# Designs tried in a protein design chat: VHH binders against UV DNA damage endonuclease (uvsE). Part 11

Target 1, 305 residues: UV DNA damage endonuclease (uvsE), of Deinococcus radiodurans (q9rte6)
Amino acid sequence: MTSACEAVPQLGLVCLTVGPEVRFRTVTLSRYRALSPAEREAKLLDLYSSNIKTLRGAADYCAAHDIRLYRLSSSLFPMLDLAGDDTGAAVLTHLAPQLLEAGHAFTDAGVRLLMHPEQFIVLNSDRPEVRESSVRAMSAHARVMDGLGLARTPWNLLLLHGGKGGRGAELAALIPDLPDPVRLRLGLENDERAYSPAELLPICEATGTPLVFDAHHHVVHDKLPDQEDPSVREWVLRARATWQPPEWQVVHLSNGIEGPQDRRHSHLIADFPSAYADVPWIEVEAKGKEEAIAALRLMAPFKKD
Below, E stands for the ipSAE of ESMFold2; O stands for the ipSAE of OpenDDE; V2 stands for 0.75 times the mean of E and O plus 0.25 times the DockQ between their complexes.

## First folded at step 4 (VHH)

Design a04 (framework vhh_enristomig; at its last look DockQ between E and O 0.01; V2 from the best seeds 0.00; counts 0 for: pae O 11.8 > 2, unsure alone 64.8 < 65, grease 27.5 > 24.2, placed apart)
Fold by OpenDDE, look of step 5:
Structure a04 (fold): chain B 305 residues (1-305), chain A 122 residues (1-122)
Amino acid sequence: as target 1 above (305 residues)
Amino acid sequence: EVQLLESGGGEVQPGGSLRLSCAASGFTFSYYAISWYRQAPGKQREWVSTIYSGGDTNYAESVKGRFTISRDNAKNTLYLQMSSLRAEDTAVYYCAKEPSGWSTYLEEYDYWGQGTLVTVKP
């Protein structure tokens, strides 16, 4: 009876390394605005080129360290979503071959890519201008993902929180109308405040959007003792049911610094929830980044005998 | 190059049956799970069924008991037997190559065929 070696979860690196290996350049809006149009173009060309090069290296890094999931930085291409300025888009178009090559490096290495846009993206905002900017930002991210040659599926996830609290119905209603490059990649994640997994599940079910479960957020939100609460496993399974196929399920792993109720992420993961033992994909949200991943690999269930 | 070619689609009445085929090439067919997806007009593409390399199968709840996925590794062909077809089954059906496993995945999941149209109408 060959013991079906239960596949251990794949661990994902989030955006950058603590070390110098994967670090990206950026520019502030203030500094950018101070530049002339020609200077803006030159600046973004230099910056985008550098970041693409770094991204290409990130693929190699992931491959070398047996990391099969990587979250792309939402800040890879600053000013790409800037209203009234298409310099970023033009530059990115110019760099399309390099961007595609970077994407291929990941796919060839068997590294899954996803994105988690910033918290200021609120698709269901009660403010029209925020909705508009949010769609713009999401579209920009989708453009990047397309440029990387990534599929328009939840395999290459664009992950959002539920946004404005109390507006779940509005979120559900607007999701079908999102641009395809965004909509087809969209996932929703529970947060510690506005949206519990229970609040997101109906939206996910109504729209066919997968639920990325975050146990830490759940514990904080419901003021649970720790991530071993039975409800954690329940939600892992319920969330899994929103994924098609279930093998695509992504969960987030983090610990609080001072305990399970601390919203601040710890440097390393000291507590691996038993509920996550059979999940296929885990993004490690720890300040230690690659160090946290390395440490996890020394723990059960990752420890190789 | 990975190629997937779906066939067998057509028009059928409610309660009818169809058998879809997917011819695969450009990869070691037996090493991979293969899936059916479908996309109805105005809807998102949805997972229908997967057959794993070992022969295990999984189905969407909406098609359980009605659809049967199978494979012939010698022919590099995937099948979907559809029975008790409903109007809501109307869609373009796609074949997709799944990763061989979580730890052995070496390629991006981005391989689809052109699809075959299934129309269920009176």
Scores: ipSAE 0.000, ipTM 0.215, lowest interface PAE 11.8, mean pLDDT 91
Fold by ESMFold2-Fast, scan of step 4:
Structure a04 (fold): chain B 305 residues (1-305), chain A 122 residues (1-122)
Amino acid sequence: as target 1 above (305 residues)
Amino acid sequence: EVQLLESGGGEVQPGGSLRLSCAASGFTFSYYAISWYRQAPGKQREWVSTIYSGGDTNYAESVKGRFTISRDNAKNTLYLQMSSLRAEDTAVYYCAKEPSGWSTYLEEYDYWGQGTLVTVKP
């Protein structure tokens, strides 16, 4: 019984710490466009170098705090996917050894890495230019994952929502045609607006894409009383069936501020859904970040006597 | 500082139309998805519609075919054209800046306007 009783979910840190330990730099598009070509190169070299160093520090932070799952910020390399501008790509190529070393730091620390790109990425958009820019953005994210030395499998997940509502069939048709660095890492997450787990499951099954279940989104989408609703456990198990192996399953954990129907994320996780107790990997989406992980470790099922 | 200011609410008969506006400042408007939410008396806020940076839209089932969300990036303004209004549409309507992604700061969800009241009188 001890081996089963001692198996607890691995809690994942999302992007940043509340403290100063993990913070990334950026530049706005308007500021970047105001720069000359030489100034753009110098600016991105400075930013990318700084963010790679911060990423190396994030690996150390995870190791020091027994965190084995970390979501990479989608904004680590600003302007990398900018159409008609190869400056970011050239700078990232120049920094390839440093990027790979940062990736090795995570791997050596036993930390699983994944990414969840911005909401402007809509693969199944009814606008061709948005579909093209979305594939370009996803390819840029996959390039970062390649540069970190990460496997092209759902172990190193590239996660998206279902995108444009009512276009599930179009999404299912598009997935097989995605570039391999994207397609082989792809996961889909249910959201509180457009795609329920029920709408995503057939797409996931048709394309071999794992479903990342989010109970908070499910409860908001279906207007359920709370995350102890029996459907939450049902969806944990149905989503698990889309993962091969099942030990790679990831779910998202968050609580609302003003009750179960509030989509806004609380600082700490007060209500841990019982349905998640045997899930192997959990991303903690709380504003408290590392503080929320520390607080969760003081409560069941994480606390050991 | 992110600021959102809704306007255009009022009283209307069932079957009528209204156009809501939301003036935004303090962020790069064109980059973000922007949403409309509503809150009826005694209820939690419910999502109504989202428009993404590329112009794609999503709608709650209760408003599909009746409401149209749009944006004017040059004016940093969000719109909601409401038609075939029903008594159940009576609510305070809020616009909200969505997070740029789940890998960014979660505090972005906390930016809401003051709201504009829509009353559909029988």
Scores: ipSAE 0.211, ipTM 0.630, lowest interface PAE 6.0, mean pLDDT 88
Fold by ESMFold2, look of step 5:
Structure a04 (fold): chain B 305 residues (1-305), chain A 122 residues (1-122)
Amino acid sequence: as target 1 above (305 residues)
Amino acid sequence: EVQLLESGGGEVQPGGSLRLSCAASGFTFSYYAISWYRQAPGKQREWVSTIYSGGDTNYAESVKGRFTISRDNAKNTLYLQMSSLRAEDTAVYYCAKEPSGWSTYLEEYDYWGQGTLVTVKP
């Protein structure tokens, strides 16, 4: 009978591969706006169809490499949430069967999915128009997850930072009013600037929202020497308590290029925090992507002895 | 290529004011959060303030009420208005383009300028 201490953490792939296997097509807003309405429809149909096919391939890639956690790119469906332009929404509706089939490929392979929308989404902005555009963007992400057939639970996480600093109370107050496809998947991650884990924990507790702990952000925010500081383990445990069930806990792993205080993500992970040894799910935020996962698998505690 | 050029640093008496500028090029300025950081002698670089594309601002506790970040998207310029300056504010100030996320492998996550020195006289 294997104890919880014997479980090996699952290392997650973030968005893309450095190799050619998982690479998504894009279009800039400027180039898109230069197109006629008919050209926009044709462009997005071609682009979305191609990205869904690549996404199906990402499920195969994860299965072949024993990757059980994958962060979906927020750039899968450009223009989906463009205000005043429903072209993206209509194209995605047309492709609903293909999108659902891609989602089933991940579920059938036992691959957990999550998204981490861009930090310029500010749900707790003091400007009404920013709050409205932020909810639209989050709803578009949730629409993608619904279209993939993913359950509306934190298993299929929509992850954000805390947004505008000093407005934690406002964030806590607005979360219950978010659309269900967003609210039921929402998680919050500490950052190195506005929201420490100490500032997020009361919000998470008040709203039933899981806390994703990022040790690198914590070290930078609190000016700690490195990720072996005793507070790192303390926060792993406090964050775990916000997860129901606790075996769904996700943490983020990254190293700084020039040392623990460098916010830039290194290519590989040289320093794996001992505090993470019993965490079930780890997103590897390294520029080396699948290469960083492969390198980590050769290190303790992952390496067999 | 992304370029960030800070200016406006100098010497000032305690309680004085300065306005820093950061001229940006090589990216669509209005799409990104832009930040000020500073590095005092013998210290690690620390975050000062961020302004998001939608106009929201965040400040480090040590500068709240004294510093104001702003941006002019038409001029691709970031500003930091500093007032009530103290000796502890002596540092090289850097502007930085914040990353938009991990969605594209090719995007650099942080870019820094060369910095501009602010010295608050004893």
Scores: ipSAE 0.400, ipTM 0.740, lowest interface PAE 3.7, mean pLDDT 89
ESMFold2 (binder alone), look of step 5: mean pLDDT 79; pTM 0.786

Design a06 (from e07 with D56E N58Y F107S R109E; framework vhh_enristomig)
Fold by ESMFold2-Fast, scan of step 4:
Structure a06 (fold): chain B 305 residues (1-305), chain A 124 residues (1-124)
Amino acid sequence: as target 1 above (305 residues)
Amino acid sequence: EVQLLESGGGEVQPGGSLRLSCAASGFTFSYYAISWYRQAPGKQREWVSTIYSGGETYYAESVKGRFTISRDNAKNTLYLQMSSLRAEDTAVYYCATEPSGWSTYLSEEEYDYWGQGTLVTVKP
């Protein structure tokens, strides 16, 4: 029931398409480790070159389909954060002009970019080795964003959940000490088990980090009946206050397969929360990807007059 | 660190059967949705089947009724039972992890850890 402004929300594509247009290649660690040093260099050069070309194609896809928000895959450059192996870093340096060109293609198309690293990245882990690997992984993601020419601001967001439950104070203390390429892009997202938006908000306020609200996670965490619960609109507005400017606010949109408590993502979005109608940027977390975005555009508030 | 290792591929006659396995390590197997994909020579990878942590299964239309996906959480192993095999099923088969645990902030595409693959050849 909330009035949207004249501009409807921008719907974001997550990582790849269901169709063949945007698909990335990778390599497993065990396969990579079986290679000689020369074979590792050749393999990563092939994979990184291929994925940069696919990124260029993703920019063209977004432009052709009027998509202005795109989440970069966290697996674009396999082995880039591998401890004790600089092969990925050297290959990425060699491909710097091509990476920057791909970034310019998105900027020229008016597409905002962000990243969501893997859930194994736990900055506030009670295990020192996990904290070290998490910072290394985040730094590798930030390096990719730098190479794409993306600003070190929450316009080009690097998103994490709150990490280990019950360690919010440790997270708040850690954030100011993160490397600038990570810290200046950092956003925090509420999850369905460990960190509610209520638990993240004080951390976001203390550190100047924006809160990315996810209504599906909120509904699951608090065992609410659906995404039309009044608390959803309350959290959209409270999260908005962590964004400067408020026009940069991002939220996540997803539906469960078998009802509001199902954590699995549906193919299409059947239930668009009314609380989201005036949100400027919405990531669509649905298995149908571009099909889900196309279907949403046939519905209010997205339907053309 | 996530690792997947496929096995069970081989040559089979049309109408035959094969059982593929995928041994998983480096993550809490029971928490994750896991999928089978395949890639025929000169073609793009295509999704074949997914099994969720709760045991729910989904299949591509081309294999529905012929293939059965299953998991053994005690053995950290994913299976694909293939029956009534056709020439069109000839491909390298891969398993891949898709998150479906308590945290859903990663999409399936963000978490594409692929195994080595196992070759299935349906011999004319």
Scores: ipSAE 0.000, ipTM 0.188, lowest interface PAE 13.2, mean pLDDT 84

Design a07 (from e07 with G54S D56Y F107Y R109D; framework vhh_enristomig)
Fold by ESMFold2-Fast, scan of step 4:
Structure a07 (fold): chain B 305 residues (1-305), chain A 124 residues (1-124)
Amino acid sequence: as target 1 above (305 residues)
Amino acid sequence: EVQLLESGGGEVQPGGSLRLSCAASGFTFSYYAISWYRQAPGKQREWVSTIYSSGYTNYAESVKGRFTISRDNAKNTLYLQMSSLRAEDTAVYYCATEPSGWSTYLYEDEYDYWGQGTLVTVKP
């Protein structure tokens, strides 16, 4: 269910907690490859089962702490997208009831879910093999979202940066050809180097893809003095126009460690941009995770009056 | 080359105190979160405490109120002040860091750099 205090932005938790409440297990490719086929199946069954239980706990954590937006880790099901190895897919199929139950726990708690896959996913690469592996990886993420029972709409985002710089036209051309489980959930985020919001907006408009605005990336990209620059509010509103409905708009919130130009994420958010005060959904990208959310709730516009 | 070297372990009576240190080199210490983990005999490694570059701290429930994590950025050293020690605190204590700059993960497998550990034994 929705919060009784709907007038303020919803703050989102990214992947895990600083505390022990939400932590996931993994396995490296080298360690996995050293295993026999039977050992791989047993390892992934143990690992995926454990991480699904942790997801269930994450849903309870979000409900207990009035968190209604949660970013799923892109590493929940290691080896799921491994070319030529169907072990992960078979194990996930076997665990389908548990995965769906975990998804229902989030939905029942009123928690919106999204994913931001890893940076090696470059849809607009000039190398065909990288484009193919990127689509495979995105499809694996979409399969997880399908298994959680999540809608194929921007309510449940698969969020990417623009990929390889200077290839915006290629990105715009390939988006319509992406598999529906990916295409219907796709969002694009501006970054601090390759794609400004101005470069992404025409792509978003041409493809019907929402723009997730990141004010810190914008400030770094354009070498602006801080997140109170007038262009921040302008981009919040221009990005909002790519969302249908506008109440689904997501933005990213982060601060630098040593000022506005520092790309390293701080532990807490000291500077909340005034331009974000009316944004419905805000992902908090701070090293303090749940501690950063708790600290933000003591500040305007979140403070109880 | 990143190195972490723990020290300060030893034998203590229940209710006693110890101060553990972790000397770090090979990376910009002040930029990174540094954690304490421990492994009791016959048990899996478990997280104890983390201190972030901001100075913010977090603790496992089992040690909260008894242990204090701190850092000295000028000396590239992490500390764990342990008080009211119990038999259950007997373990090898490790410090760990991920000098990727932006990793906020607390997974054991995602910490690239671990020290050799220092043994703490709480004996009657």
Scores: ipSAE 0.000, ipTM 0.143, lowest interface PAE 14.4, mean pLDDT 84

Design a08 (from e07 with F27S T28I Y31I F107S R109G Y111F; framework vhh_enristomig)
Fold by ESMFold2-Fast, scan of step 4:
Structure a08 (fold): chain B 305 residues (1-305), chain A 124 residues (1-124)
Amino acid sequence: as target 1 above (305 residues)
Amino acid sequence: EVQLLESGGGEVQPGGSLRLSCAASGSIFSIYAISWYRQAPGKQREWVSTIYSGGDTNYAESVKGRFTISRDNAKNTLYLQMSSLRAEDTAVYYCATEPSGWSTYLSEGEFDYWGQGTLVTVKP
């Protein structure tokens, strides 16, 4: 590697390692609800403290293994968005210095952070109560990003699918009204079912929201033969135009288990789409996690960091 | 860990109806999205429908207006009511959990749970 050459894409680690290095603890809603108020506070203090410590360890892991992009787990702070229960919010407030230190560890290591909340977040639901809970959940995620000291820009992305199919116009209309901690970080990802890149692009353009392109989802959605289909490169470039600056573009990389149409994620990435070779940031969505990143680094274009 | 078991498949004539069930071994209340997929012999699995924890639904274009997905969290069961069945609906039907991104709420290292499937045959 020479400094005069263009850099290869930065490969991102998603949430966990297969090894023991990065593993988070949780609690289910049913188990949490069975606890007394004092037990809830003690449980969340234990869980949040443990997960912040693990998160700091994740920063060290990324630095040690030359990983510059990391997706934060959506499950770092269980019950933080629970309606009518402020226990999580109070505990997170108490742990604010530790959370900020964890965020600084990533920033100091040059590691870019982003989040991708769960599919229950449906901003464009036809049910008002689901829209309200979705905004609350997104705001809770944005609060975590604020607590980590992360910028309110698409450099620190809060990524969402398009939600309810057939309601793209409603999604476009509500995005400008989202709270700033959410709106300023928002990105939209095409999925294999409801929203193709073609359906999301007009929404992204109308709202100033970047499009995170996922080639595997595109290939499954459109029933294409593989990720070397010419449309993959076309969508990489169309999606890139939604990023300001273009050097901030993120795409998702995954392979199917039983061929290109299999929605289930493989352990390693066997097929790296040529269309991705000049993409600056790539999230590796493989079950092998760090093993998949290591294996990719032995292949072109990644033989040198 | 959640295990999924499909039932309710069988043989039906074109225009007929069937109701599929997917029973979970554990609580589905905290599962944020759960879907039906189908696989015809020799073909890849095709997405059919998804229901989210809040009750919102999405459907593949080929089944819109004919199929209805629902969930009963108290019974830990997912349903697919199929009407106006066509020969093209012949497939093994699977239910699956659907996390967006990679969630730690699933068992460590597990991101998708799949059932063993139930066969639907639409004969003329």
Scores: ipSAE 0.012, ipTM 0.462, lowest interface PAE 7.8, mean pLDDT 85

Design a09 (from e07 with Y31D S100E T104S F107G R109E E110Y Y111F; framework vhh_enristomig)
Fold by ESMFold2-Fast, scan of step 4:
Structure a09 (fold): chain B 305 residues (1-305), chain A 124 residues (1-124)
Amino acid sequence: as target 1 above (305 residues)
Amino acid sequence: EVQLLESGGGEVQPGGSLRLSCAASGFTFSDYAISWYRQAPGKQREWVSTIYSGGDTNYAESVKGRFTISRDNAKNTLYLQMSSLRAEDTAVYYCATEPEGWSSYLGEEYFDYWGQGTLVTVKP
């Protein structure tokens, strides 16, 4: 087709490949804490420099496989959010030119980047210390995005679930007070238990935050028979209204292993919801990663007939 | 419904071998770092080994070269192959899961998933 005809969704790769091409190294807090200060610096320098090189490789991989949306792993810079320990911040500062070059590699390849920090980040926790650590972790993620040269807009999302259930009003109240590097990139995603799209939409509307719709989460949350339920298309459109411009809309795509109610992600996407056919950007959450994207490209609506 | 269930412990002579297993359920096993810890009578729990979601491994100096940690993501199972066992390896062995990379507030309360333990006794 002509380069002006981009009617099909862009499929996004999440974090890593099944193959060895895109794999990141990390450390847990307990293992890091067992190290001396000199060992911590050496460990983080090794991990961060290794992961930046892998990121440059990920940009090349995306370009080679016509992938234009990539979710950065939240594990790229372990311990960057650690309170009272500036080792990660110092190492990242030392590697700033390499980090910026990695960001340029993605931009030059035409790849949109976003991050989805882990579920233990709970901005609206009823525990003050958890709220403080959550803001610190989000700020660390935003620092990485700044270092990659990424815009402070929803084009380069920092995506979260709604956090603690029953605390939607608290979430809405705190969003305007988040640091600009976080607030300007923030997106909210519905989940299988705590926050339905219906619960998140008023928060998104009140705060100017885009809603990232996940049809699998919606189907599990509402105990629906499958992703062809009429409510799926309704939510695609309602979520789209939270995006400015609407062409920036992102949705999540996943299938269960043992049917529509299984929360575990399948290896490939067998059931592509018809409601997603006109969505501009789709993150593919399947264990097969790049294999799932390749298989999807052989299915409608991606298949040319 | 998250559960970790250890097995494979027993009595063994010094220099012997044992293979411990930890069966996991109720979470996406492949996305988590999983560790072996042990607790000898009257001592605090000590870390033994970790295997990360990406396959990298770490070992305590006291077990390095003698123990091998591995995982089977298809079976949601963690293993610890123990060889050249010593009297000081006598302990209850636990598996535990923890998030990777990001959190300044990670502590035991955020690693919600400890098994019941399996006893390893190395006779003097």
Scores: ipSAE 0.218, ipTM 0.599, lowest interface PAE 3.8, mean pLDDT 86

Design a10 (from e07 with T97A S100T T104D F107G; framework vhh_enristomig)
Fold by ESMFold2-Fast, scan of step 4:
Structure a10 (fold): chain B 305 residues (1-305), chain A 124 residues (1-124)
Amino acid sequence: as target 1 above (305 residues)
Amino acid sequence: EVQLLESGGGEVQPGGSLRLSCAASGFTFSYYAISWYRQAPGKQREWVSTIYSGGDTNYAESVKGRFTISRDNAKNTLYLQMSSLRAEDTAVYYCAAEPTGWSDYLGEREYDYWGQGTLVTVKP
């Protein structure tokens, strides 16, 4: 009864808290570009140091609140993937011991870490410059995960959507050529628009990439009445088959604000799909963050007698 | 602070064309995937098209080949060129900026950026 598939699902915290406990600092590209080289170095050293300290606090927060899955923000190290500017890379190298210590704090607390890079990353773009920048961005995320001491396996997932619609064959073809720090951690998630789980499954099977199922996206994509549609359980099981071991399966949980077809994320999860009851790891994509996790723990299947 | 303002809607005959615009302010437009949605009377909001920061595009099957989405990052403006319009295209069209990832919750994700909409009526 101690394995993930035999236990109640582990609910994951996404990026930050609604409260002040876990909040990260950033800088916009326009503001950064206005700085001199020396000012850029000083700014990124300040931001990266601050965010690594906040990451350490996030590990402590997760431990204190029995949260064992945490999604790292893709904005932890602004400008790390900026083409033609190695300032971020140099600063991160300087902070390597602090970054590794933060990673150890999570592993010591039993917290699984993953990342979902930003949506402008489109690996299968029909534009070569976008494909190049997308690989660079993914490599930067993988470098952060390496620096945290995380394994190059889907236990420490780098999650993307399928990207450019109608280019599934191109996506399948390019995945084997991705750098190992990216390829070995890669997961694919179905989205509301371009890629259904049915479109991603053959790509996942061909490339050995796990499928992260999102029932909200599936319901919107296929215009289904709600997340209790029988296809939701079917896709939970089909997606599970792409995970080795199956106990590593991650799914995404979110609700619409105004009904099942509303793509906007609600503050709390009102409707927990019954199909998710035996899923080992669930990322909670609700605006309420830790408040949504706390509220879910009062509901079936989490509620105890 | 954050604002999306749609314009360009109006009445057209079937087979006609319209160009919608969405002017954005208060956020780093070039980082965002920006989408067009529409809502017909009495129906749920429907996705129409998305353009990613690098210019890649996706379209709903119902509009593929008829609509073209584009963006001008220098002007912080999104466009939707609509051609071969049909009665079923009648809807209020909304511009939406999705925060930096479909599932990545940054500070901006606590606020869904939607415009007020612009009405398109395809009148037989």
Scores: ipSAE 0.012, ipTM 0.382, lowest interface PAE 8.2, mean pLDDT 86

